# VHH binders against q9xw16, part 97

Target 1, 132 residues: q9xw16
Amino acid sequence: MSGWNAYIDTMTAAAPSIKRCAIVGAADGSVWARTEADNVFKASEEELKTFVALFNDVTQVPAKGADIEGVHYVVPRTEESLIFGKKENTGFFAVKTKSAVLIAVYEGPNEVAAQVRKAVESMQTYLNNAGY
Below, E stands for the ipSAE of ESMFold2; O stands for the ipSAE of OpenDDE; V2 stands for 0.75 times the mean of E and O plus 0.25 times the DockQ between their complexes.

## First folded at step 6 (VHH)

Design t67 (framework vhh_6fv0_2)
Fold by ESMFold2-Fast, scan of step 6:
Structure t67 (fold): chain B 132 residues (1-132), chain A 119 residues (1-119)
Amino acid sequence: as target 1 above (132 residues)
Amino acid sequence: QVQLQESGGGLVQPGGSLRLSCAASGFTFDDYYMYWVRQAPEKGLEWVSTISSSGSWTYYEDSVKGRFTVSRDNAKNTLYLQMNSLKPEDAAQYYCAADTYESGFPDYRGQGTQVTVSS
């Protein structure tokens, strides 16, 4: 729906280095909104179902890493309700809210990664406070 | 001035052990997650292990789990990597790194210390 796309727009405006992003259901990985066209978020429903299940125990994620859009990411650490990873110059941040998981894929150096993380965590806080 | 100085590398036979050290200075060591990364000849950088600022949480790449142990001594500003049951695949230049950008990703800054494993 158009409503959820407004949150995608807000995150990408806050951190222009986000290349692709999505908002998915925390329970099943169903896509609520995602970037489209030339920057379409390409993860399958099966991959997203597997990915959101990682939030059941984030401490197990670093040993194996995580897969998004068919790309395997190294995950050097996790934090509460936060999974993030790196594959060369590409990375992602994923945060869990009460009912959603926000996923942002970016490209750039560590300074850019920090800005992307802040944008995603700010939206996480907003949605949690809004009851999502 | 951020400085990281690795030491403890050397030549061992398969199955041997080494303990690597990293002396940190120029930043508040006990505020940062610390990392070990390695680079084998003709390969890219590989993340090996992470330790939280307090030392309460540790993480390992799957291939080193059960063989390597990361630890830190915040009073001495020193990071360690105990490496047991070394394999030829572990031969690499080892670097310690800090997350000084607070981005969650390691950024190596030292000269590294060479680990060679040969039969």
Scores: ipSAE 0.587, ipTM 0.795, lowest interface PAE 1.4, mean pLDDT 87
Fold by OpenDDE, second read of step 7:
Structure t67 (fold): chain B 132 residues (1-132), chain A 119 residues (1-119)
Amino acid sequence: as target 1 above (132 residues)
Amino acid sequence: QVQLQESGGGLVQPGGSLRLSCAASGFTFDDYYMYWVRQAPEKGLEWVSTISSSGSWTYYEDSVKGRFTVSRDNAKNTLYLQMNSLKPEDAAQYYCAADTYESGFPDYRGQGTQVTVSS
């Protein structure tokens, strides 16, 4: 198990509503780690490349939404290092670190989103402090 | 304190129309994307529509496309939802919301307005 897999486990343990999760390179969308088996993160490399590029200009993302795993999400707003979206009872949080993008796809009512956000932002802080 | 107050709900027959309003206060309204969500009995919250800060961009869930229109008047801090050709499956408690992921959905949600569609 790679060190990045441990971070996936940490995020999923912190927020049970997370169904799928991935850590990818911020520059090219290359997958460093992802949930697997029954909860495999299914985004393609091409899709991830497009997704991480959204962070180059987050101000445009709300107007277009974001696609993850072939699913289109509404993006209500963005922050410099945060993109989040919602579709019905599902959603995602994506945060950017110095070198990575953390993506968590969750399922549940809107109330669970706060826990998901905390999980990914905590990991974001940890990785940033670690130089990643 | 953020306050959202929905109004305009009621009982209509199938094919009827309603216009919902949401009065917002306690935050810079024109800086926020706004949402309409609804909750039918024994169902979870469903996202109905989204409108950008300026109103230049809108989103609708598939089930309401062509029937519902979201709009906003930033000078009045008011969000609207025009609902035409209403169906029984549109019956729900309708809420307006803003920035549901920052402080939590309940903190940026009104009390809702009830929409009932019945012949």
Scores: ipSAE 0.021, ipTM 0.290, lowest interface PAE 4.8, mean pLDDT 88

Design t68 (framework vhh_6fv0_2)
Fold by ESMFold2-Fast, scan of step 6:
Structure t68 (fold): chain B 132 residues (1-132), chain A 119 residues (1-119)
Amino acid sequence: as target 1 above (132 residues)
Amino acid sequence: QVQLQESGGGLVQPGGSLRLSCAASGFTFDDYYMYWVRQAPEKGLEWVSTISSSGSRTYYKDSVKGRFTVSRDNAKNTLYLQMNSLKPEDAAQYYCAADRSEAGFPDYRGQGTQVTVSS
């Protein structure tokens, strides 16, 4: 929680197409920081606990998809420490670090997804290097 | 110009098999993940399977696991879907698709090939 809101601000500034995002604990899905007010990230900690457990084996995720904020996303593929999905005009990117999972929900066509992915992966690299 | 041409669809009885093919041109086929998606009558588009550019990784929708096998021949610029133990719920127009934006989601698809499962 303390100071983690600055990283939310950094990601949303880097990719303006991000509508909502959060940084949560990798072990339990506990919220460290999230977007607030009109852009509040609405996922419950129970839903997030289920979501972060998907990183235990990302290869199993495409078969069943993923749920974020009560929305079911199709996940056609995964990469090591990266889960991403799409539902019509809405999508997400989630990456795992040593102790955190970063989740960014965006709206827009596939061409804006690359900018969101870059912002999330840049923060993943930064936090891993900082020991998180 | 990206072109994807599906073939191999047809009418089979429940429990039957079909092999779908997709001929790709207009892009460097072996650089891209490829996908199979389907659309049943009066329903939305549904993702079925994914294969990595080298063919080393494959993913499947839960309901087709163990019955469908995706493969590719990069020398022939061709994608395949072997469908075994076909069920009535597999009846759909099948499309091959590619993610040209590299955003991780298919954004180009072909004309499709029709699969009908009935007796």
Scores: ipSAE 0.553, ipTM 0.780, lowest interface PAE 1.5, mean pLDDT 87

Design t7 (framework vhh_6fv0_2)
Fold by OpenDDE, second read of step 7:
Structure t7 (fold): chain B 132 residues (1-132), chain A 119 residues (1-119)
Amino acid sequence: as target 1 above (132 residues)
Amino acid sequence: QVQLQESGGGLVQPGGSLRLSCAASGFTFDDYYMYWVRQAPEKGLEWVSTISSSGSYTYYKDSVKGRFTVSRDNAKNTLYLQMNSLKPEDAAQYYCAADTYESGFPDYRGQGTQVTVSS
């Protein structure tokens, strides 16, 4: 198990509503770690490359939405290093660090989103402080 | 240019009913979760109910379960809250809102509609 897998476990433990999670390279969308087994994160390399590129201009993302694992999400708004979306009873949070993008896909009512956001932003802070 | 306009509030006796409406414009209504929240005097804003984009999923504050029903008509860009068996503790300014994941509560709210419950 790589060190990145431990960060996946940390995020999923912090927010039980997270179903799938991935840490990918911010530059190219390469997968560094992801949830496996029954909750495999299934986004393709091509899709992830497109997704991480959204952070180059987040202001345009709400107009377009975002696709993860072949699912199209509505993106209500964005921040400089934060893209989040929702679809029915599912959603995602994606945060950008110095070198990575953390993606968490969750299931449940919007009330659980706060916990998911906290989990990924906590990891974002940790990794940024660590230089990643 | 999101706009939300609540209506349907009023004065009712305990045990009475009200039906709130929320007219939405300026965004793709049928893509968004919608919320009802309320603020009673000297209390903070509190969540009441949530409905998913299609209406397939509904969620309620425990204290209103079985009494309140949230629904939506996406063709009319309208959100509803049927309030039955109203209690004095339900008295509040009621707001509809669209979620932006800001501070645990939606950013977009209307001016609200006042619900008063008194014998």
Scores: ipSAE 0.019, ipTM 0.392, lowest interface PAE 4.6, mean pLDDT 89
Fold by ESMFold2-Fast, scan of step 6:
Formats: sequence, structure tokens, C-alpha cells
Structure t7 (fold): chain B 132 residues (1-132), chain A 119 residues (1-119)
Amino acid sequence: as target 1 above (132 residues)
Amino acid sequence: QVQLQESGGGLVQPGGSLRLSCAASGFTFDDYYMYWVRQAPEKGLEWVSTISSSGSYTYYKDSVKGRFTVSRDNAKNTLYLQMNSLKPEDAAQYYCAADTYESGFPDYRGQGTQVTVSS
């Protein structure tokens, strides 16, 4: 019915504090869908290729942090198929499914981060159940 | 409700050791990830270490890895940070923090404990 942009719309509707987001290929970081215009997700394909490779061993990520849109984020922990980070009042959540990585960048305090995490993890569950 | 009380800071020489403690109350301590964060004068808040609710997973900032060890005693509702081979750049106010919003990130509330590394 819809292309991958419909899932971007679903995530941003569920958590309006998401400023920018993207769905990228888990194998290569190729962009399947992203926010556009004034909220354009600005990561290069080279940066995304490097980022999705972090899911090969998430336990190594907290020591080094992660880069998204040219911004270096501190990653205080990871979970299975989940990388998330903070820089000041800005943060991100990234989840891996079988075929995709969903990345959401948001702004706000930890109570806002909790809302964003819930939205991203709900979409991860949905896409895994759909075979992606 | 959530209360965190840090202790164990002090003045040490480079290469010295300190053990920080954090007494937690007002929440089910053994259900939460715990963190150590620090703030040096004129610097932003910096994440140092994370420990899972069971203690099975620990994570460290690269610059403290091998020198610092985080641990917890769930029976005593206490979090620890063993700091060895202290360097001048480790001097900071240290805070313990809990993931109280279930966001994955530290929420600190205590006054902290001061670590000074001199001469």
C-alpha cells in the first residue's frame, strides 16, 4: 500500500518529539525512507554504512560512542538490537530488525526520551512481525 | 521519592585509589540500571560507567576502562565505583544516577562526592 515513508509518518505521529528519523538497510545503511524538507535527516550514506556496522557488536559501542548527522553522541549502554545516545538535550534511538535499522533523533529530557524509545521499539516489533 | 546519596570522595595523588559509594532508597533498586556520571569544573556532565540491574553487564567510558570498576550490592541497595590509577583528568564531582524514566539514560539527584587529584 504505502512505501517506507508511511512508517516514518507512523513513528513521528506516535512520538511528536522526534525531530528527524530514517529507515535504512541493515546490511549497508542505504536509505529506504527519511524525514524531508525542514526536518531532513542529514546523515551521509558513508556515515550510515559505518553506523549500521555497529550492530555487529553492540557491546563495543559505549566505550566509543556513535556518530549521526556529524554529531558525536555518548552511548551509556546498549541492549540487544538497540543503540541509543545523548548529547546535551538531544539524543537518538536506533533499533535493528531483520532487514532494517530505524533511527530517530529527538530533543528533550529523559521523560521525552522514554516516549521516543517506546515508539521506536513498537515499530521494531511491528516490522519484525511483518518479516522485515 | 528516589534518593541517592554519594560518598567516598577525597584528595589523592596521581596514581592513587578511591572507592565511591552510593546509597539508594525510595525505589526497587534491583530493577534498575545504575550509572556513574561526573562533572569537572567548567565542563559538562560526562558519563563514566553503567551497570545492569543484576550486575551482569558493565560499560565504561574509554578513558577509564581498566582503571575503574563499577559494582553493586542489591541486598544493601548500594552502588560502588572502585577508582584505581587516578589521573588529574579524573578530578570531578561524581554523581550516581538511576534510569528512573526507563529511557535508558541516567537521572541523577544527589549532591555528589568530590574527587580531587593533585600534585
Scores: ipSAE 0.673, ipTM 0.846, lowest interface PAE 1.1, mean pLDDT 89

Design t70 (framework vhh_6fv0_2)
Fold by ESMFold2-Fast, scan of step 6:
Structure t70 (fold): chain B 132 residues (1-132), chain A 119 residues (1-119)
Amino acid sequence: as target 1 above (132 residues)
Amino acid sequence: QVQLQESGGGLVQPGGSLRLSCAASGFTFDDYYMYWVRQAPEKGLEWVSTISSSGSRTYYKDSVKGRFTVSRDNAKNTLYLQMNSLKPEDAAQYYCAADTWSAGFSDYRGQGTQVTVSS
């Protein structure tokens, strides 16, 4: 319960342009930790269940895009364990580990987005090495 | 400076075909994913297609699958979009964009090329 919020804090410290983020279960989209209060990650459990299922075949995602917090994002490409999307000045990066999916929503230009991607991928590597 | 120059647009009837080209300069073209995006009159910008730096991977918006084919010639620094079976809904200004930040669409777009499909 309480330990997972430390990873949220680590990611947001590494990339301050992350506006909202969450760590959810890869199997069901259950929330393990998320940003709260003024930066609350607003996705429903049902939306997250649908979202994590996209990792079953990431190659199909660009055709339809992805929904996070009721916002439809264009997904121009995917990689093995990475889904990312863009909508005007906002975007997200989502990465899958062995048992979790990390989702970070950001605002800013593509230079900022690259910084957010680096932070999320660094955490993905850390959690995979920790057995998650 | 980064420059992208689109061409090949025009007026076609429904069911017609067009081939768009994008000439790139000012960056190492063969290092980057490239995109085709479009903007219809009074609509927002819409992603259409993606091609990897080598050309080995392609992605398409669901509504254009089977009709559009993206390709590239890295020796000529040129990106292409072959559009077949054009529909009125495909009428838009078409732009190419480079993924210079590995984060999706860059703001390095050319002036675009107009595609008009008769109703």
Scores: ipSAE 0.508, ipTM 0.754, lowest interface PAE 1.8, mean pLDDT 88

Design t71 (framework vhh_6fv0_2; at its last look DockQ between E and O 0.93; V2 from the best seeds 0.82)
Fold by OpenDDE, look of step 8:
Structure t71 (fold): chain B 132 residues (1-132), chain A 119 residues (1-119)
Amino acid sequence: as target 1 above (132 residues)
Amino acid sequence: QVQLQESGGGLVQPGGSLRLSCAASGFTFDDYYMYWVRQAPEKGLEWVSTISSSGSRTYYKDSVKGRFTVSRDNAKNTLYLQMNSLKPEDAAQYYCAAELHDTGWPDYRGQGTQVTVSS
């Protein structure tokens, strides 16, 4: 297991509602680590390249939404380094670090989203402090 | 308890305007993002607009940009949605909603107010 896989495990352990998760390069969307096996994160390289580029101007994302794994999510608002999306009983949190984008796709009612956000932002903070 | 009460809906012709209001109570209104969402017949709940606690940031779905304006009066605990150039596809039950848990999605919404757009 790569070091990045450990961070995937940390996030998924911290928020059981996370179904799929990935750490990708902020510059190009290259996958550094992702959930696998029964919970494979399935976004294509092209899709991830497009997705990470959303962070170049997060203010424009709500109008158009965001696509992950071929699924279109509504994005009602954004923060500087945070994009969250919603679709029915699913959603995602994506946070940007110095060099990476962490993406967590979760399932469940909105109540579980708080824990997902916390998990992802905690990892964001950790990675930022570590220089990543 | 959180209470949100919408008003201002009605029947208008295409191209017409409506101004929706939402009276909020039971929570610190000026601390939270507020939302407008809508639901048309045979469709799911649809996000329309979001406004930050201070009102300094507003967000709109693409189809309502330039036509709808969300605003708030925190002194009055009131949320507004000015809807101009209304289209038939804007017809829906409109709900005021509050994001109380910082999840990027509202947690509570009112009973709604009906907007009908017809010639």
Scores: ipSAE 0.892, ipTM 0.945, lowest interface PAE 0.5, mean pLDDT 96
Fold by ESMFold2-Fast, scan of step 6:
Structure t71 (fold): chain B 132 residues (1-132), chain A 119 residues (1-119)
Amino acid sequence: as target 1 above (132 residues)
Amino acid sequence: QVQLQESGGGLVQPGGSLRLSCAASGFTFDDYYMYWVRQAPEKGLEWVSTISSSGSRTYYKDSVKGRFTVSRDNAKNTLYLQMNSLKPEDAAQYYCAAELHDTGWPDYRGQGTQVTVSS
C-alpha cells in the first residue's frame, strides 16, 4: 500500500522502542496514519484536536501537561515545534511540521528516549522538506 | 564525575519562605537544562520547575506557579529555587536535577534537601 503509513514504518524501524505513533493534521488533528492492530494508537478525534491546538502556544503546556490516549503526561519543557512528556515507564515526543503533527509514544529509560527523539526529529525534517 | 549538592531546606510555618541552592560540578553547567523535582513521603517523584541553559526560559508546575521562582548563576555553577507562600502540600524532599541527554527529563539528581511545612 502507498500513503502515510510508510513514514510510520520508517520511524518505528529506526526506533524500535516506539510502541504507538500517528501522523495527524496540524489544523484539526485528523489522522493521516497511525500504528494498527496490537500497537493501535487510541486517541479520540476530540483529544487529537485539543492536542494539536497546544502547538499554538507551547509555552503554556508545561503548567498543565498533555493528554494522549487518555493518559495524562507531565511536560517539564517544550521547544518551538516540540512537545514531549513523561509518565512513569512511558513517554512521548510530538513534533509539528508545516501541516502535520507526528506523535510517538515509547517505553523505556532516558537512553531509549534519546533514540526516539532522533527518529521523530528526522521524520519532522523529511516532512518539512517534502512540503508538509 | 557529575555532582549535584542541594542545601537550604528546613522547617517553616505555612506562608513562610525558603531558598534552596544546588552546587553543580563535573559537567559544563551552562550547557544544560536544570530541574527541581520533589518527593513527599509515600508519594512518587514530582516535577516542580525547569530552567533553560541560559536562564531565559522557565517553567513551573501549575500548583507552584506564582509562588516559586527558579533561577541560576552560571558563573557560580549554582541553581536556586525561591519558595514563597509555602503550603503543607509543598513538604517534600527537594532534588536538583540535570538533563544531560536532551530527552525532556533529567538524567541525574542530587541527594536532596528536606522541606517541612508545619505550624
Scores: ipSAE 0.754, ipTM 0.879, lowest interface PAE 0.9, mean pLDDT 90
Fold by ESMFold2, look of step 8:
Structure t71 (fold): chain B 132 residues (1-132), chain A 119 residues (1-119)
Amino acid sequence: as target 1 above (132 residues)
Amino acid sequence: QVQLQESGGGLVQPGGSLRLSCAASGFTFDDYYMYWVRQAPEKGLEWVSTISSSGSRTYYKDSVKGRFTVSRDNAKNTLYLQMNSLKPEDAAQYYCAAELHDTGWPDYRGQGTQVTVSS
């Protein structure tokens, strides 16, 4: 997955509150790229397979929430290609493209969350326009 | 100035019903997702229900699904929560909340109304 790491760098630069993020295959949750080193995105293969399958019917997600990196998040609502998750002062945004799911885990207040959402949706649009 | 004022709380027996109301002002009510959240003694703030700006989509945490119904009247700038088959675990301070910044989580809430469930 040559070059996918640049997209990770672009998202984290656009929203510094993103602590960990990944680009995974929409069909199977396979990791195309992720944050590494001290900020490694540590979701397991089975967790990611379960997570991306949530996009098969986003209307069912709020009832039970979602898990990523072994953390359970409340999902108070969803949109057609976007799942929001919240736990205390942390959260995630996940968006689906044609081929992938972009996952960003952030820390901070709600003002920070808006920047994260903008960053991931901008990348969603970019990748969709590029055919991914 | 954004204002959310809850009402309709009170004491009810297990199995009973209550209808909460929330009067909203200071923003364009029908543009925003609205929420009910609650706080029980010795517990943090807990999400209960969400309703889309038009009212066409509703979401519930699993433990209240089928018992609670969220609704809104955009002409009256009012959010409602019909609470049926109340259980002791539903006792809490209930807050009306708004998502003013499109983050998937409410960023403004009212002062709340108390729901007590006791035999």
Scores: ipSAE 0.679, ipTM 0.854, lowest interface PAE 1.0, mean pLDDT 91
OpenDDE, second read of step 7: ipSAE 0.878; ipTM 0.939
ESMFold2 (binder alone), look of step 8: mean pLDDT 84; pTM 0.841

Design t72 (framework vhh_6fv0_2)
Fold by ESMFold2-Fast, scan of step 6:
Structure t72 (fold): chain B 132 residues (1-132), chain A 119 residues (1-119)
Amino acid sequence: as target 1 above (132 residues)
Amino acid sequence: QVQLQESGGGLVQPGGSLRLSCAASGFTFDDYYMYWVRQAPEKGLEWVSTISSSGSRTYYKDSVKGRFTVSRDNAKNTLYLQMNSLKPEDAAQYYCAKDYGESGFLDYRGQGTQVTVSS
């Protein structure tokens, strides 16, 4: 599908505290869309391949944490299709759909994190219902 | 109002054991994930362990796995951390912490209990 960037725009409009985000393939971590210019999402192909593989067993993630854009995040808990982590004042939410993984990096306290989570989960629900 | 009170810290030799307790009040304890976190002198706050609201799921930092066991007694609003085979690297102020809920991050923590490991 052309226009995957429209979903990036929708998520960032719903939660302005999202600094960077991407939509990647669940099988290989290939980038379908990402934030650009001054907010470019910068993760290597190898890092993204490793990251999406974490969804094969999310229960193993808390012991070691997760790396995104070369930043190591502590992941105190996971849910079946959700990995989220924190490092100081930054954090991320990543959700898996049938064929994609949505990753959103934000900065701010718990109240900001809750808003970002809602935006990412809303998009997850939409894409799953659309067959993605 | 939320209150968390830790106890059970002390001085042990390497290889020793301690059992920490956290008494919780002011919220519905059995609705929340709970955490143990620690802070060594001149270090940042470090996550150690997580336990689900029912106690059915537990998670551990890789370096404490197999040595530490988290548990809870929801009837008593109490969280526990059994620490075995303690290492000098485990010396820190230990805090229990309440989950924020939707974000999965720390909402509130207590005043802590000190764990010292030295020979």
Scores: ipSAE 0.657, ipTM 0.827, lowest interface PAE 1.2, mean pLDDT 89
Fold by OpenDDE, second read of step 7:
Structure t72 (fold): chain B 132 residues (1-132), chain A 119 residues (1-119)
Amino acid sequence: as target 1 above (132 residues)
Amino acid sequence: QVQLQESGGGLVQPGGSLRLSCAASGFTFDDYYMYWVRQAPEKGLEWVSTISSSGSRTYYKDSVKGRFTVSRDNAKNTLYLQMNSLKPEDAAQYYCAKDYGESGFLDYRGQGTQVTVSS
């Protein structure tokens, strides 16, 4: 098992509303780890390549939205290393580390978003401190 | 200040059982999810189990499902991990951890307790 799978498990365990999750390379969108089985993260590497490129200029993302797993999300705002989106009772949080992008897709009301954000940002901090 | 102290580790034969405990202080224990993580020799830190604030929800690493049980006593500010049917691959330093927090996951864990599984 890849060590990255442990981080997937940690994030999904930290926020029960997370349905799917992935860790991908920030440079090329290559998948390092993802949720599998009944909760397979379905985004293709081509899609992920496009997605991670959004971090090159996050200021334009709110105008365009973001696509993950073939689903289009409205992006209310962005931060330098944070992109998040919403669609009805679903959403995603994506955070960028030194070398990776962490993506968590969640389902639930707005109230659950805080826990999802905390989970991915905590992992972001951990990985950054670890040099990733 | 957040303090976590693990105990209950030891040497067991394959198929044996151990019960780990974690004493928590310095924060409102019953407001937080709690975690068990472990680090085997020459391996990275890996997640083992999570339990919700009230204890009503539990989560496990696939490899320990059906064998490990996480629980908590909020009145005693204590986290537990019952480990049954232990395997050699379960041998590791086991850590109790609070919510990740702002500083990172590792900053909110105890000193750990050693679990060794050997025939």
Scores: ipSAE 0.000, ipTM 0.221, lowest interface PAE 12.6, mean pLDDT 89

Design t8 (framework vhh_6fv0_2)
Fold by ESMFold2-Fast, scan of step 6:
Structure t8 (fold): chain B 132 residues (1-132), chain A 119 residues (1-119)
Amino acid sequence: as target 1 above (132 residues)
Amino acid sequence: QVQLQESGGGLVQPGGSLRLSCAASGFTFDDYYMYWVRQAPEKGLEWVSTISSSGSYTYYKDSVKGRFTVSRDNAKNTLYLQMNSLKPEDAAQYYCAADSYESGFPDYRGQGTQVTVSS
């Protein structure tokens, strides 16, 4: 039986610049898996519940931004199943699948951001094809 | 390669209007999302507005929504920001920025144009 941490490991192996990440339920923001120990993903249950609800209407997100781990990110644009934001040299990509939301926080320039985005979108495709 | 040149800033009274322009060159302008960002001395660099490559989608910072309108003329490689009902808190250096499709974040900024709102 595969644990959800195996998907976290796959994603971080594909993009080592991911500092922290999580897979959460799309309906309620419940944590299925997250990075732990020295790179623990620290978002609260209430924050994640609020965050996944943003996917109900992504067009409203740029005006307000998004909060992850108590950090407010500017979200200059969104796509249907993708929310991404930036705060100085740190940023995130979040993608929605049928039943999950994947969140990856990274640090680095735009070249790093592009690599993280590709890794997260690749995992999104894999999970959707697997029925998640 | 990518060159962005802002103009149209100036001094206005509260409630006044200004129209900013950004002349772009060195890239295929109609392939890029474009942004307006601003730098006020007290607040740091902040995002103001986004426009999609076609102009079909626009986004705004909450505090400027309804007062500012972003637009573009792809035939002229020019981005615009129409600013109405200007407030003292809008005083800043305004920059035009371009976004790569790979990262989804601004890669380039121009030199900026200054907006001052006096009493």
Scores: ipSAE 0.333, ipTM 0.647, lowest interface PAE 3.0, mean pLDDT 85

